VH-VL binders against Ubiquitin carboxyl-terminal hydrolase 19 (USP19). Designs and how they scored, part 30

Target 1, 103 residues: Ubiquitin carboxyl-terminal hydrolase 19 (USP19), of Homo sapiens (Human) (o94966r282to384)
Amino acid sequence: LAFVKNDSYEKGPDSVVVHVYVKEICRDTSRVLFREQDFTLIFQTRDGNFLRLHPGCGPHTTFRWQVKLRNLIEPEQCTFCFTASRIDICLRKRQSQRWGGLE
Short names: E, the ipSAE of ESMFold2; O, the ipSAE of OpenDDE; V2, 0.75 times the mean of E and O plus 0.25 times the DockQ between their complexes.

## First folded at step 17 (VH-VL; framework fv_reozalimab_arm2)

Design e5 (from e1 with heavy chain T57E; at its last look DockQ between E and O 0.93; V2 from the best seeds 0.00; counts 0 for: germline match VH .562 < .625, pae E 3.2 > 2)
Fold by ESMFold2, look of step 17:
Structure e5 (fold): chain C 103 residues (1-103), chain A 122 residues (1-122), chain B 110 residues (1-110)
Amino acid sequence: as target 1 above (103 residues)
Amino acid sequence: QVQLVQSGAEVKKPGSSVKVSCKASGYYFENYAISWVRQAPGQGLEWMGRIIPTWGEANYAQKFQGRVTITADKSTSTAYMELSSLRSEDTAVYYCARTYEYDSSEYYFDYWGQGTTVTVSS
Amino acid sequence: QSVLTQPPSASGTPGQRVTISCSGSSSNIGSNYVNWYQQLPGTAPKLLIYDNNERPRGVPDRFSGSKSGTSASLAISGLQSEDEADYYCAAWDDSLSGYVFGGGIKLTVL
């Protein structure tokens, strides 16, 4: 997958919050897979600006964005939610420690 | 924490159908596919197919196409496998399994149900 | 007849190292990740190795996987009596458009 605009911050010693800036996500067809040291956002979007950056793609194209994490997480305690303009992914750290970066 | 709990054992006559349920808990049901794998007595494992609950998309092994239907109910976090036109060689333990599916190249079963014994006898 | 070929059985004594093999083709092991499952007597299978050589949480370091070309291996060092089980290799097969298992290897610990 081409560039997916994102940032992240550490929420205390236990969590990392990742903001993924994709508009008009199709919530019924999007999901997040979590493993011990990665997550994958699988999504579709109708956002024209996003689709113009990916020639040959359309609203029914399935995009995959996987991030290899700096440290371990607890996959079943991780969550996500959609906001007005982005996806927020909350990663539960396996060990309480500062990561100093997402990847 | 992740659990897949299957319906109880069934005894069926040849030519009938069976529908096995698989109730998932401890994770977001929509995030993972569910596969069905069977094992005849004293034999190996055989993949039957899988469903992606979010999309309702099911794929089946060629051997079972036309006889198997796999469905999911997101409101109850339950997957179902229905096998029709039962024969004696369909006697097996049927497992559901949570499937990590990035794409076809990276595909495996990280949590399994306890199994459901289906006996086909006349 | 399994698409992936495994010897039907293997044996070893406690403390030994054993290697369990799995042979496939370019449409399965040659193109896709290999996974391994352990099935203890009377129980459901358990994921033992994924993505050729990765161990899930709780699987001891003495289990290791490897892949070369169209073949894969599972090595068990420091063999223990609780390792007596059936072991299956598995992968997606592109030509069949389906997931395939080996026939299984019954490992006996003497």
Scores: ipSAE 0.413, ipTM 0.848, lowest interface PAE 3.2, mean pLDDT 90
Fold by OpenDDE, look of step 17:
Structure e5 (fold): chain C 103 residues (1-103), chain A 122 residues (1-122), chain B 110 residues (1-110)
Amino acid sequence: as target 1 above (103 residues)
Amino acid sequence: QVQLVQSGAEVKKPGSSVKVSCKASGYYFENYAISWVRQAPGQGLEWMGRIIPTWGEANYAQKFQGRVTITADKSTSTAYMELSSLRSEDTAVYYCARTYEYDSSEYYFDYWGQGTTVTVSS
Amino acid sequence: QSVLTQPPSASGTPGQRVTISCSGSSSNIGSNYVNWYQQLPGTAPKLLIYDNNERPRGVPDRFSGSKSGTSASLAISGLQSEDEADYYCAAWDDSLSGYVFGGGIKLTVL
């Protein structure tokens, strides 16, 4: 997956929150992998608007979105949660510094 | 910190079954697969299979298909490996390992349990 | 017997640079990332290198990995006595639909 609609903001001095705008994500088949320099969102969705942008894909297609981060994170302190319209990924910074961007 | 703690040593008779547990902590259990790898005395490492706790999906090495069952309990963050019809050649140290699995191309074990010795003897 | 082929043993003196080879095929090393594990005597394996050449946190930079074609190599610079261990290469094998290890190499520090 080359791109998915997203935005991010720095929450306090030690966190970055990433919003991934995909609706109807299947929680049972979705997860996030965290490493020191990147994270990977693995998900399935029934979002018609999203699937329309990906010909040949369907509700059972597993999408993978990997983001190489500008700075290091603490993988085991990162979290994520699903909403009806997006996934929120909270990245814990390894160092308290301003990133100026996700990638 | 990430930890995988396995159940204690087992001594089994040929033809019996053994079930080894692996309790994970220090990370969100459902995000990462758990693999089982064994090592016979003085031998190398051998992958047995993997489960993705979120999906409940398990895959096995061909050698062990039909004889091994890997399960995961999300409520207790514990993975299990059951091996049936035990033979003397199943005598080995069995390891669980947290598995980073992007796809088949990126696949590795970044944290390991301490190992469980299973001895099969008459 | 192992799908990936490693020499059974290697040795070096402290301070030396040693390389450990791993030979596979197009269905494993040729197609997928190679990982390396260190196993000290009487202990569980430890991830040493992942994705051909990446080091986990805590692994000294004197350890490095490389991959070319269907072969991979682990290089240890500035060999130390604590490096005496078994080293395993590993990768997913598409043809077997499974993870495969090398036979392991016993590295002795003289």
Scores: ipSAE 0.880, ipTM 0.957, lowest interface PAE 0.5, mean pLDDT 96
ESMFold2 (binder alone), look of step 17: mean pLDDT 93; pTM 0.957

Design e6 (from e1 with heavy chain E30Y; at its last look DockQ between E and O 0.93; V2 from the best seeds 0.00; counts 0 for: pae E 2.8 > 2)
Fold by OpenDDE, look of step 17:
Structure e6 (fold): chain C 103 residues (1-103), chain A 122 residues (1-122), chain B 110 residues (1-110)
Amino acid sequence: as target 1 above (103 residues)
Amino acid sequence: QVQLVQSGAEVKKPGSSVKVSCKASGYYFYNYAISWVRQAPGQGLEWMGRIIPTWGTANYAQKFQGRVTITADKSTSTAYMELSSLRSEDTAVYYCARTYEYDSSEYYFDYWGQGTTVTVSS
Amino acid sequence: QSVLTQPPSASGTPGQRVTISCSGSSSNIGSNYVNWYQQLPGTAPKLLIYDNNERPRGVPDRFSGSKSGTSASLAISGLQSEDEADYYCAAWDDSLSGYVFGGGIKLTVL
């Protein structure tokens, strides 16, 4: 997956929150992998608008979105949650520093 | 910190079954696959199979298909490996390992259990 | 017998640079990332290198991995007595639909 609509902001000195805007995410088949330099969102969705942008894909297609991070994170302290319209990924910074961006 | 703690040593008769447990902690259990790898005495490592707890689906090495069953209980963050029709050559140390699986191209074990010795003897 | 081929043994003296080889095929090393595991005597394996040349946290930079074609190599510079262990290369094999290991190399520090 080359791109997915997203934004991010720094929450306090030690966290970055990433919003991934995809509706109707299948929670049972979706997950996030965290490493110290990146994270990977693995998901399926029934979002028609999203799927129309990806010809040949359907509700059972597994999408993978990997983001190489600007700075290091603590993988085991990172979290994520699903909403009806997005996935929120909370990244725990390894060092309390201003990132200025996700990538 | 990430930890995988396995059940204790087993001594089994040929033809019987063994079920080894692997309790995970320190991370979201459902996010990462669990693999099982065994090592016979003085031999190398051999992959047996993998389960993705979120999906509940497992795949197995061809050698063990039909004889091994890998399951996961998300409520207890525990993975299980059951091997049936045990033979003497199944005597080995069995390891569970947290598996990073992006796809087939990126696949590795970043944390390992302490191992469980299974001895099969008549 | 192992899908990936490694020499059974290697040795070096403290401070020396040693290289451990791993030979595969187009269906494994040729197509997929190579990983390396260190197994100290009587212990569980430990991830040493992942994705050909990446080091997990805590692994010193004297360990390095490389891959070319259907072969991979683990280099250990500044060899130390604590490096005496078995080393396994590994990768996913597309043809077998499974993860495969090398036979392992016993590295002795003289």
Scores: ipSAE 0.886, ipTM 0.958, lowest interface PAE 0.5, mean pLDDT 96
Fold by ESMFold2, look of step 17:
Structure e6 (fold): chain C 103 residues (1-103), chain A 122 residues (1-122), chain B 110 residues (1-110)
Amino acid sequence: as target 1 above (103 residues)
Amino acid sequence: QVQLVQSGAEVKKPGSSVKVSCKASGYYFYNYAISWVRQAPGQGLEWMGRIIPTWGTANYAQKFQGRVTITADKSTSTAYMELSSLRSEDTAVYYCARTYEYDSSEYYFDYWGQGTTVTVSS
Amino acid sequence: QSVLTQPPSASGTPGQRVTISCSGSSSNIGSNYVNWYQQLPGTAPKLLIYDNNERPRGVPDRFSGSKSGTSASLAISGLQSEDEADYYCAAWDDSLSGYVFGGGIKLTVL
């Protein structure tokens, strides 16, 4: 389990966008796993501030952040991308409905 | 939706090598590991190893260490398994499988290729 | 011999409930999640149960898994003729640093 700053919003009835704020994330070693009601961000970071919050960890430590979702998603239609200072994860809802929250 | 399509059957002589391909589609190839599992005629399943394509790292079962090489090409979404120094006991169907790997404790194969028959005979 | 032990065969009649067992050790089933795979004749295996008792999308709820200590069970209720297949338990083994399967059990529907 890692401490990860995040927020989210519903993008219409079909999607949830999650912003994950991790600086200096290693794009080549990071991945997102999707299942029907969770996702897991697996990552490495060189950010000294982040690593200071996790004693005993370094730049080659693999961190895992799993979120149990309020409702079902379509795992194979979910996407993610890196921006300058964050990761944007787009969850495709299985049912067109408002969740009212991520978890 | 998710598909793993493997290369065709192979007939090999003892002492040679075989390289089997596994092309993935219908998901983001970099999100999941690919494992190789074999099944000799009339026998059970045997895990050979896996690769995490984005990391490029492979782990192998001890039995195959030194004889198996697992690689991935992210540009073609294709994993490869090469088994060297073939023996008649290596005659089997070889499967690739998409692997959910949170860590070692939570580890399973949710989608499988169709299998590739490799026959080793003189 | 297989690291995980399964009986070689089992049988039942349509509508019956059958239980398929799998025995392991503290280095595999005792420490790690158990998964189950179904292999119909002439086909690739398919994931039937993951994380001890979870069903993937499309697996009917008459399939259920459980784990106690170093042993696991797969239960099939309302047995149907299409359930005739080989069933494998599997888990990561910490001492071998590898994924291990049971020897498989052939289920016959009479």
Scores: ipSAE 0.454, ipTM 0.864, lowest interface PAE 2.8, mean pLDDT 91
ESMFold2 (binder alone), look of step 17: mean pLDDT 93; pTM 0.954

Design e7 (from e1 with heavy chain D103E S104P; at its last look DockQ between E and O 0.94; V2 from the best seeds 0.00; counts 0 for: pae E 5.3 > 2)
Fold by ESMFold2, look of step 17:
Parts: C-alpha cells; sequence; structure tokens
Structure e7 (fold): chain C 103 residues (1-103), chain A 122 residues (1-122), chain B 110 residues (1-110)
C-alpha cells in the first residue's frame, strides 16, 4: 500500500472525480482496476520527490493504492487519464445519490 | 459488457505448434492481465500463464516454460497463446480469462472466453 | 496430482444444502485468497466466489464460501437442478509461483 496525495468531489448525481497527485507516472507500467466497491491504482513513478518519501524505493518499484468506496460503482463505466502531475479517476455511481464522501 | 472471443478449433500433428487468439472488448484491454487455462478431455483446469499487456511481458507455469509464448497486441485488443512441440497430451480446450491481479495473494479470473478446442493427432 | 484436493463427486436432492471441500497447504490456501469456479456442462468456467467469500454480481446468495487454515468450503443451499456442474477451488501458490486449481468435483442433482 502507498500513501498518495488526493482529493475528490461529486460531479452531479452520477459521478465522483478523484484527483491523485503523483508526478511523472510511467504510463506504460501503470494501471487502474475497478470493482463494484473499490478501485486500485497500480503505478510506477520517476518523481524524485515522491521517491524520497518512500525509502528503499526507486523508479522500478510498483506502488499500489486501493480505495474502499462508500457506495457501489459501475466498474465498466469508470474512466481514468494520466497527466504530467496527476491522474484523474472518474467513478460512475451505480445509484444516483449523494455520497457525502469518498470512503 | 466485457467479452473475450477466441479463435476456432484446431487440429494439429505432433511436433507442430498452435496459436490461439483471444479478442477482448468492453474494458481497458491494456490494464488487465490475460491468463490462459487449459482443460484436457475429462480432466480439470490447468493454468498455463498470463500477460499484462501494458508490461508486454508474461510469466508462465513451470510445466510450460520453454514451450508456451503468451503475447498481446494492443492495437487489436487481442491476446495470443502459442504452444510448440505439441504432443497428444496437449489435446485440450484452451481458455483465455481476464485476470484481476492486485498482489499474488489476490488473483482470480472474472471473465472467460468460450474456449478453443485443440486436437493433436497423428 | 492436483495441488489442491477436492473429492471427485458429490450429490444431493433439490432443496438440500451441500458442502464442497477443498484442501491445500500453507503455500496456497494458507497464505492466499481462495476462489471458486463453476463449470456448467459444455460451457466455460464462471467465477462463483472470489477472495474466500465474496460473490460477484449475478451469483445467488445461496452460494457461500469460507476458509479455515489451509482448507476451504463452498456451500450451496436450496440446491436446484441447474446447480449440476463441476466446481473448482483455486488459489495462488507461493512455492510454485503460479495459480493452482483443485481437481474439480462433479455435483449431481438427483
Amino acid sequence: as target 1 above (103 residues)
Amino acid sequence: QVQLVQSGAEVKKPGSSVKVSCKASGYYFENYAISWVRQAPGQGLEWMGRIIPTWGTANYAQKFQGRVTITADKSTSTAYMELSSLRSEDTAVYYCARTYEYEPSEYYFDYWGQGTTVTVSS
Amino acid sequence: QSVLTQPPSASGTPGQRVTISCSGSSSNIGSNYVNWYQQLPGTAPKLLIYDNNERPRGVPDRFSGSKSGTSASLAISGLQSEDEADYYCAAWDDSLSGYVFGGGIKLTVL
């Protein structure tokens, strides 16, 4: 498990957007897995500042971050994208309801 | 919907090779592993190996090391399994399966292809 | 032969509860999650239980899984004729660095 800086917000009744602040993510070795009530970010990064916070780790270390969600999602309708400074994860709610929090 | 569609049945002679395809749709193909599992007539299931398409590398069950090659083509969302030096005991149904792999401790196949029958006969 | 041991067959009548066992070792079931697959006659396997006791969407709650030490069980309550199938336990094995299945059990509904 890795600690990563993140925030989230609800985008209308149907979605939650999660911002994960990790720079220099290696897209070729990074993945996002979705299940009914969790998601898992699996990644590698070359960001020196991130790696200094995790002693014994380097650019080839595989980091895993799993979030147990407050409510159910539709795994096959969830999306993600990488930028230079973060990953955006869009969770599609199964039920159009306010969660009041991510977890 | 997640769907895995495999290539058709094959009849092969001993000593030859076979390459089975597995076309994936309905999810991010590059992010999930694909495993290959076979089942000889009247027998149980046997894991052969898997590939993570984003990594481009595979790992194999010890029994198949040196005979099996698992590959993926991201442009067509297709995984392949090639088994060489075929013997009669390689006669089986070959399945591809989408693999959830968090850690080795959490590893299972949530979607399966329809299977491809490979018959090895002289 | 099989790394995980299952009885070769079991039977029951409609409405009965049946328990299917699976025996492993510290390198597989003892250290790793157990999963169960159902294979109906003439079809591909289907994930029935994952992570010891979790049901995927669409699997009825009359199917339940449990694990104790190096052994696991699949229970089927309210047995129905459509439950006639082969059932496989499976887990990652640390010593083999690979995924292992039980030998499978043929469940007959009389």
Scores: ipSAE 0.266, ipTM 0.826, lowest interface PAE 5.3, mean pLDDT 90
Fold by OpenDDE, look of step 17:
Structure e7 (fold): chain C 103 residues (1-103), chain A 122 residues (1-122), chain B 110 residues (1-110)
Amino acid sequence: as target 1 above (103 residues)
Amino acid sequence: QVQLVQSGAEVKKPGSSVKVSCKASGYYFENYAISWVRQAPGQGLEWMGRIIPTWGTANYAQKFQGRVTITADKSTSTAYMELSSLRSEDTAVYYCARTYEYEPSEYYFDYWGQGTTVTVSS
Amino acid sequence: QSVLTQPPSASGTPGQRVTISCSGSSSNIGSNYVNWYQQLPGTAPKLLIYDNNERPRGVPDRFSGSKSGTSASLAISGLQSEDEADYYCAAWDDSLSGYVFGGGIKLTVL
């Protein structure tokens, strides 16, 4: 997956929150992998608007979105949660520094 | 910190079954696969299979298909490996390992349990 | 017997640079990332290198990995006595649909 609609903001000095805008994500088949320099969102969705942008894909297609981060994170302190319209990924910074961007 | 703690040593008779547990902590259990790797005395490492707790799906090495069952309990953050029809050549140290699996091409074990010795003897 | 081939043993003196080889095929090393594991005597394996040349946190930079074609190599610079261990290369194998290890190499520090 080359791109997925997203935005991010720095929450305090030690966190970055990433919003991934995909609706109807299947929680049972979705997960996030965290490493020191990147995270990977693995998900399935029934979002018609999203699937329309990906010909040949369907609700059972597993999408993978990997983001190489500008700075290091603490993988085991990162979290994520699903909402009806997006996934929120909270990245814990290894160092309290301003990133100026996700990538 | 990430930890994988395995159950204690087992002594089994040929033809019996053994079930080894692996309790994970220090991370979100459902996100990462768990693999099982064994090592016979004085021998190398051998991959047995893996499970993705979120999906509940396990894949096995062909050598062990039909004889090994890998399961995961999300409520207790514990993975299990059951090996049946035990033979003397199954005597080995069995390891569980947290598995990073982006896709098959990117696949590795970043944290390991302490190992469980299983001895099969008459 | 192992799908990936490693020499059974290697040795070096403190301060030396040693290289450990790992030979595979197009279905494993040729197509997939190579990882390296260190196993100290009587202990569980430890991830040493992942994705051909990446070091996990805590692994000294004197350890480095490389991959070319169907072969991979682990280099240890400034060899230390604590480096005496077994080293395993590993990769996913597409043809077997499974993870495969090298036979392991015992590195002795003289």
Scores: ipSAE 0.806, ipTM 0.941, lowest interface PAE 0.6, mean pLDDT 95
ESMFold2 (binder alone), look of step 17: mean pLDDT 92; pTM 0.944

Design e8 (from e1 with heavy chain T99D; at its last look DockQ between E and O 0.50; V2 from the best seeds 0.00; counts 0 for: pae E 7.6 > 2)
Fold by OpenDDE, look of step 17:
Structure e8 (fold): chain C 103 residues (1-103), chain A 122 residues (1-122), chain B 110 residues (1-110)
Amino acid sequence: as target 1 above (103 residues)
Amino acid sequence: QVQLVQSGAEVKKPGSSVKVSCKASGYYFENYAISWVRQAPGQGLEWMGRIIPTWGTANYAQKFQGRVTITADKSTSTAYMELSSLRSEDTAVYYCARDYEYDSSEYYFDYWGQGTTVTVSS
Amino acid sequence: QSVLTQPPSASGTPGQRVTISCSGSSSNIGSNYVNWYQQLPGTAPKLLIYDNNERPRGVPDRFSGSKSGTSASLAISGLQSEDEADYYCAAWDDSLSGYVFGGGIKLTVL
């Protein structure tokens, strides 16, 4: 997966929040994996609008979105949660520094 | 700091069940799987299975399927391993370990519990 | 019996370089990263090498890992008395959908 609609903002001095806009995520087959300089979102979705943009894919297709981060994070302190309309990823910065962007 | 603290030693009769706990701390519990590995006296390490707390689903080694149950309580950051129909061959030290996983090819145990000795004897 | 094959024992003298082998198949070592664990007597295993050749913090650079094909190797240079332990190679196995260990090797420092 080359791209998925997302935005991000810095929450305080030590966190970055990423919103991934995909509806109807299957929580039982989706999660986020964290490393020091990247994270990978693994998910399935029934979002018709999303699936239409990906011919040949269906609700049982596992999508993988890897993001190389501009700065380092603490994987053990990062979190994620699913909502009806998006995935919220909270990245804990390794250093309290301003990020000019996610990537 | 990451820590895995396991429950104390157990002495069981053949045919009974044992449930070992593993309390995790120092990290977001739901982000990492927990594996269980055992080691019989003088023998090597043997993987039993794992659980992904986020999903609540467990995978088991073929050898233990139907006899082992691995669970996780997110509210207490504790993983459990229950082994039933115990036999003398189940006498071993049982370890929980935090699974570091990034993809199917990158998988290892970066932190281990102290181990729990389970002795099965008549 | 173990899915990954290790020699049962090895030995060396202080200061010596020793190499421990680990043989697998295309479904484990051939396809996935190899990890190494050190187990001192009476203790829990400790991650020694991950992702074929990466060292966790605190592991001295005397320890190194390598992988080629379906085989892996752990090298210990400048062998020290505290290196006397059991060493296990390990990897995920795609065919078994599970983690597999080598049989372990007892390293004696003479």
Scores: ipSAE 0.228, ipTM 0.812, lowest interface PAE 1.9, mean pLDDT 93
Fold by ESMFold2, look of step 17:
Structure e8 (fold): chain C 103 residues (1-103), chain A 122 residues (1-122), chain B 110 residues (1-110)
Amino acid sequence: as target 1 above (103 residues)
Amino acid sequence: QVQLVQSGAEVKKPGSSVKVSCKASGYYFENYAISWVRQAPGQGLEWMGRIIPTWGTANYAQKFQGRVTITADKSTSTAYMELSSLRSEDTAVYYCARDYEYDSSEYYFDYWGQGTTVTVSS
Amino acid sequence: QSVLTQPPSASGTPGQRVTISCSGSSSNIGSNYVNWYQQLPGTAPKLLIYDNNERPRGVPDRFSGSKSGTSASLAISGLQSEDEADYYCAAWDDSLSGYVFGGGIKLTVL
C-alpha cells in the first residue's frame, strides 16, 4: 500500500475536499473507489520522486491508498479530478454536519 | 441509484456464440470492475471472469479461458460477455455484477443485473 | 462439487436463530475475505455480507457473518418467512486466480 502526501478541508455543511499530492499520475490506469465510509485511490505514477520514496516500486506498480472516513458519504455523488500537481477528491456528506476531521 | 440492465433472453444453436450486454447507470462506470456469473437451471453460481473498464484488462476463470471474452465500452457505460463454441451445458442465466476489487483478498459483488437467460438448443 | 462446501439445505422456525456453514481451504477462505449472497426465488443474487462480517446498507442487523480458519458462518436471528432463499458463500481463491462460490444452501422456513 502507498503512503501519500495529502490535506483536506470541509467545504460548507455538505462536502469534504481532499487534495492528494502525486505528480505524473497515469490517468488511464488510475481511479477512485467510493463506499459509504471510505474511499480508495488506485493509481500508477511515473514521478521519480514518488517512486524513490517507495523502494522496489516502478512506473508499472499499482498503488492503493484507502482512507477510512469519520462519517458516512453518498458514494454516487462523490467526484474526483486530476490536475497538474494533484488529485482533488470531493466527498459528499450523507448528513450535513461538521466532521472535525477526515478520519 | 446504481442499476445494471442486461440484454434480453437468447436462444442459440450448439457451436454458435452469444454476446450479452450489461448497461450500467447511477455511478462512474470506469471506476468499478464488472464480473460475470452464470447459473445453470437448478444449479449454483459460477464466476466466469471480470473486466476493469479503466484498464481494459480482463481476467477469466480457468474453465472458460479461451471461450469467453469480456469487454467494456466506456462511452456507453456498457460491459459485454461473449461465450463461444456453445454447448447444451452452457444453458444458464448469465448475470453481470459490479464488483468491488481492492486486491485479490477483497473482492465482492455489490450490485447485480437482472440476468439474461441463454438457451442452447440442439 | 464446489470449491467451497455448504450443506445442501437447512431449515428453521420463525423467530429461531439459524447458522449456515461454509467450508473452504487455505487458498480461499483461509487467505481471503468471505462474502455471502442471498438469492430469493426467481431473482438475482443480492450481497448480504462482505469482508467476513460487514453488512451493506439496507441489510438488517439480524444477519451476521463470522470466519474461523478456513470456515465461515452466516447467522440469521429472528428468522422470518421471507428469509426462505438460497444462500451462497464466496471468496477469491489464490490457487485458481478466480472467485469461487459455495454450492448454495436452500433455507426453508417452516
Scores: ipSAE 0.040, ipTM 0.752, lowest interface PAE 7.6, mean pLDDT 88
ESMFold2 (binder alone), look of step 17: mean pLDDT 92; pTM 0.948

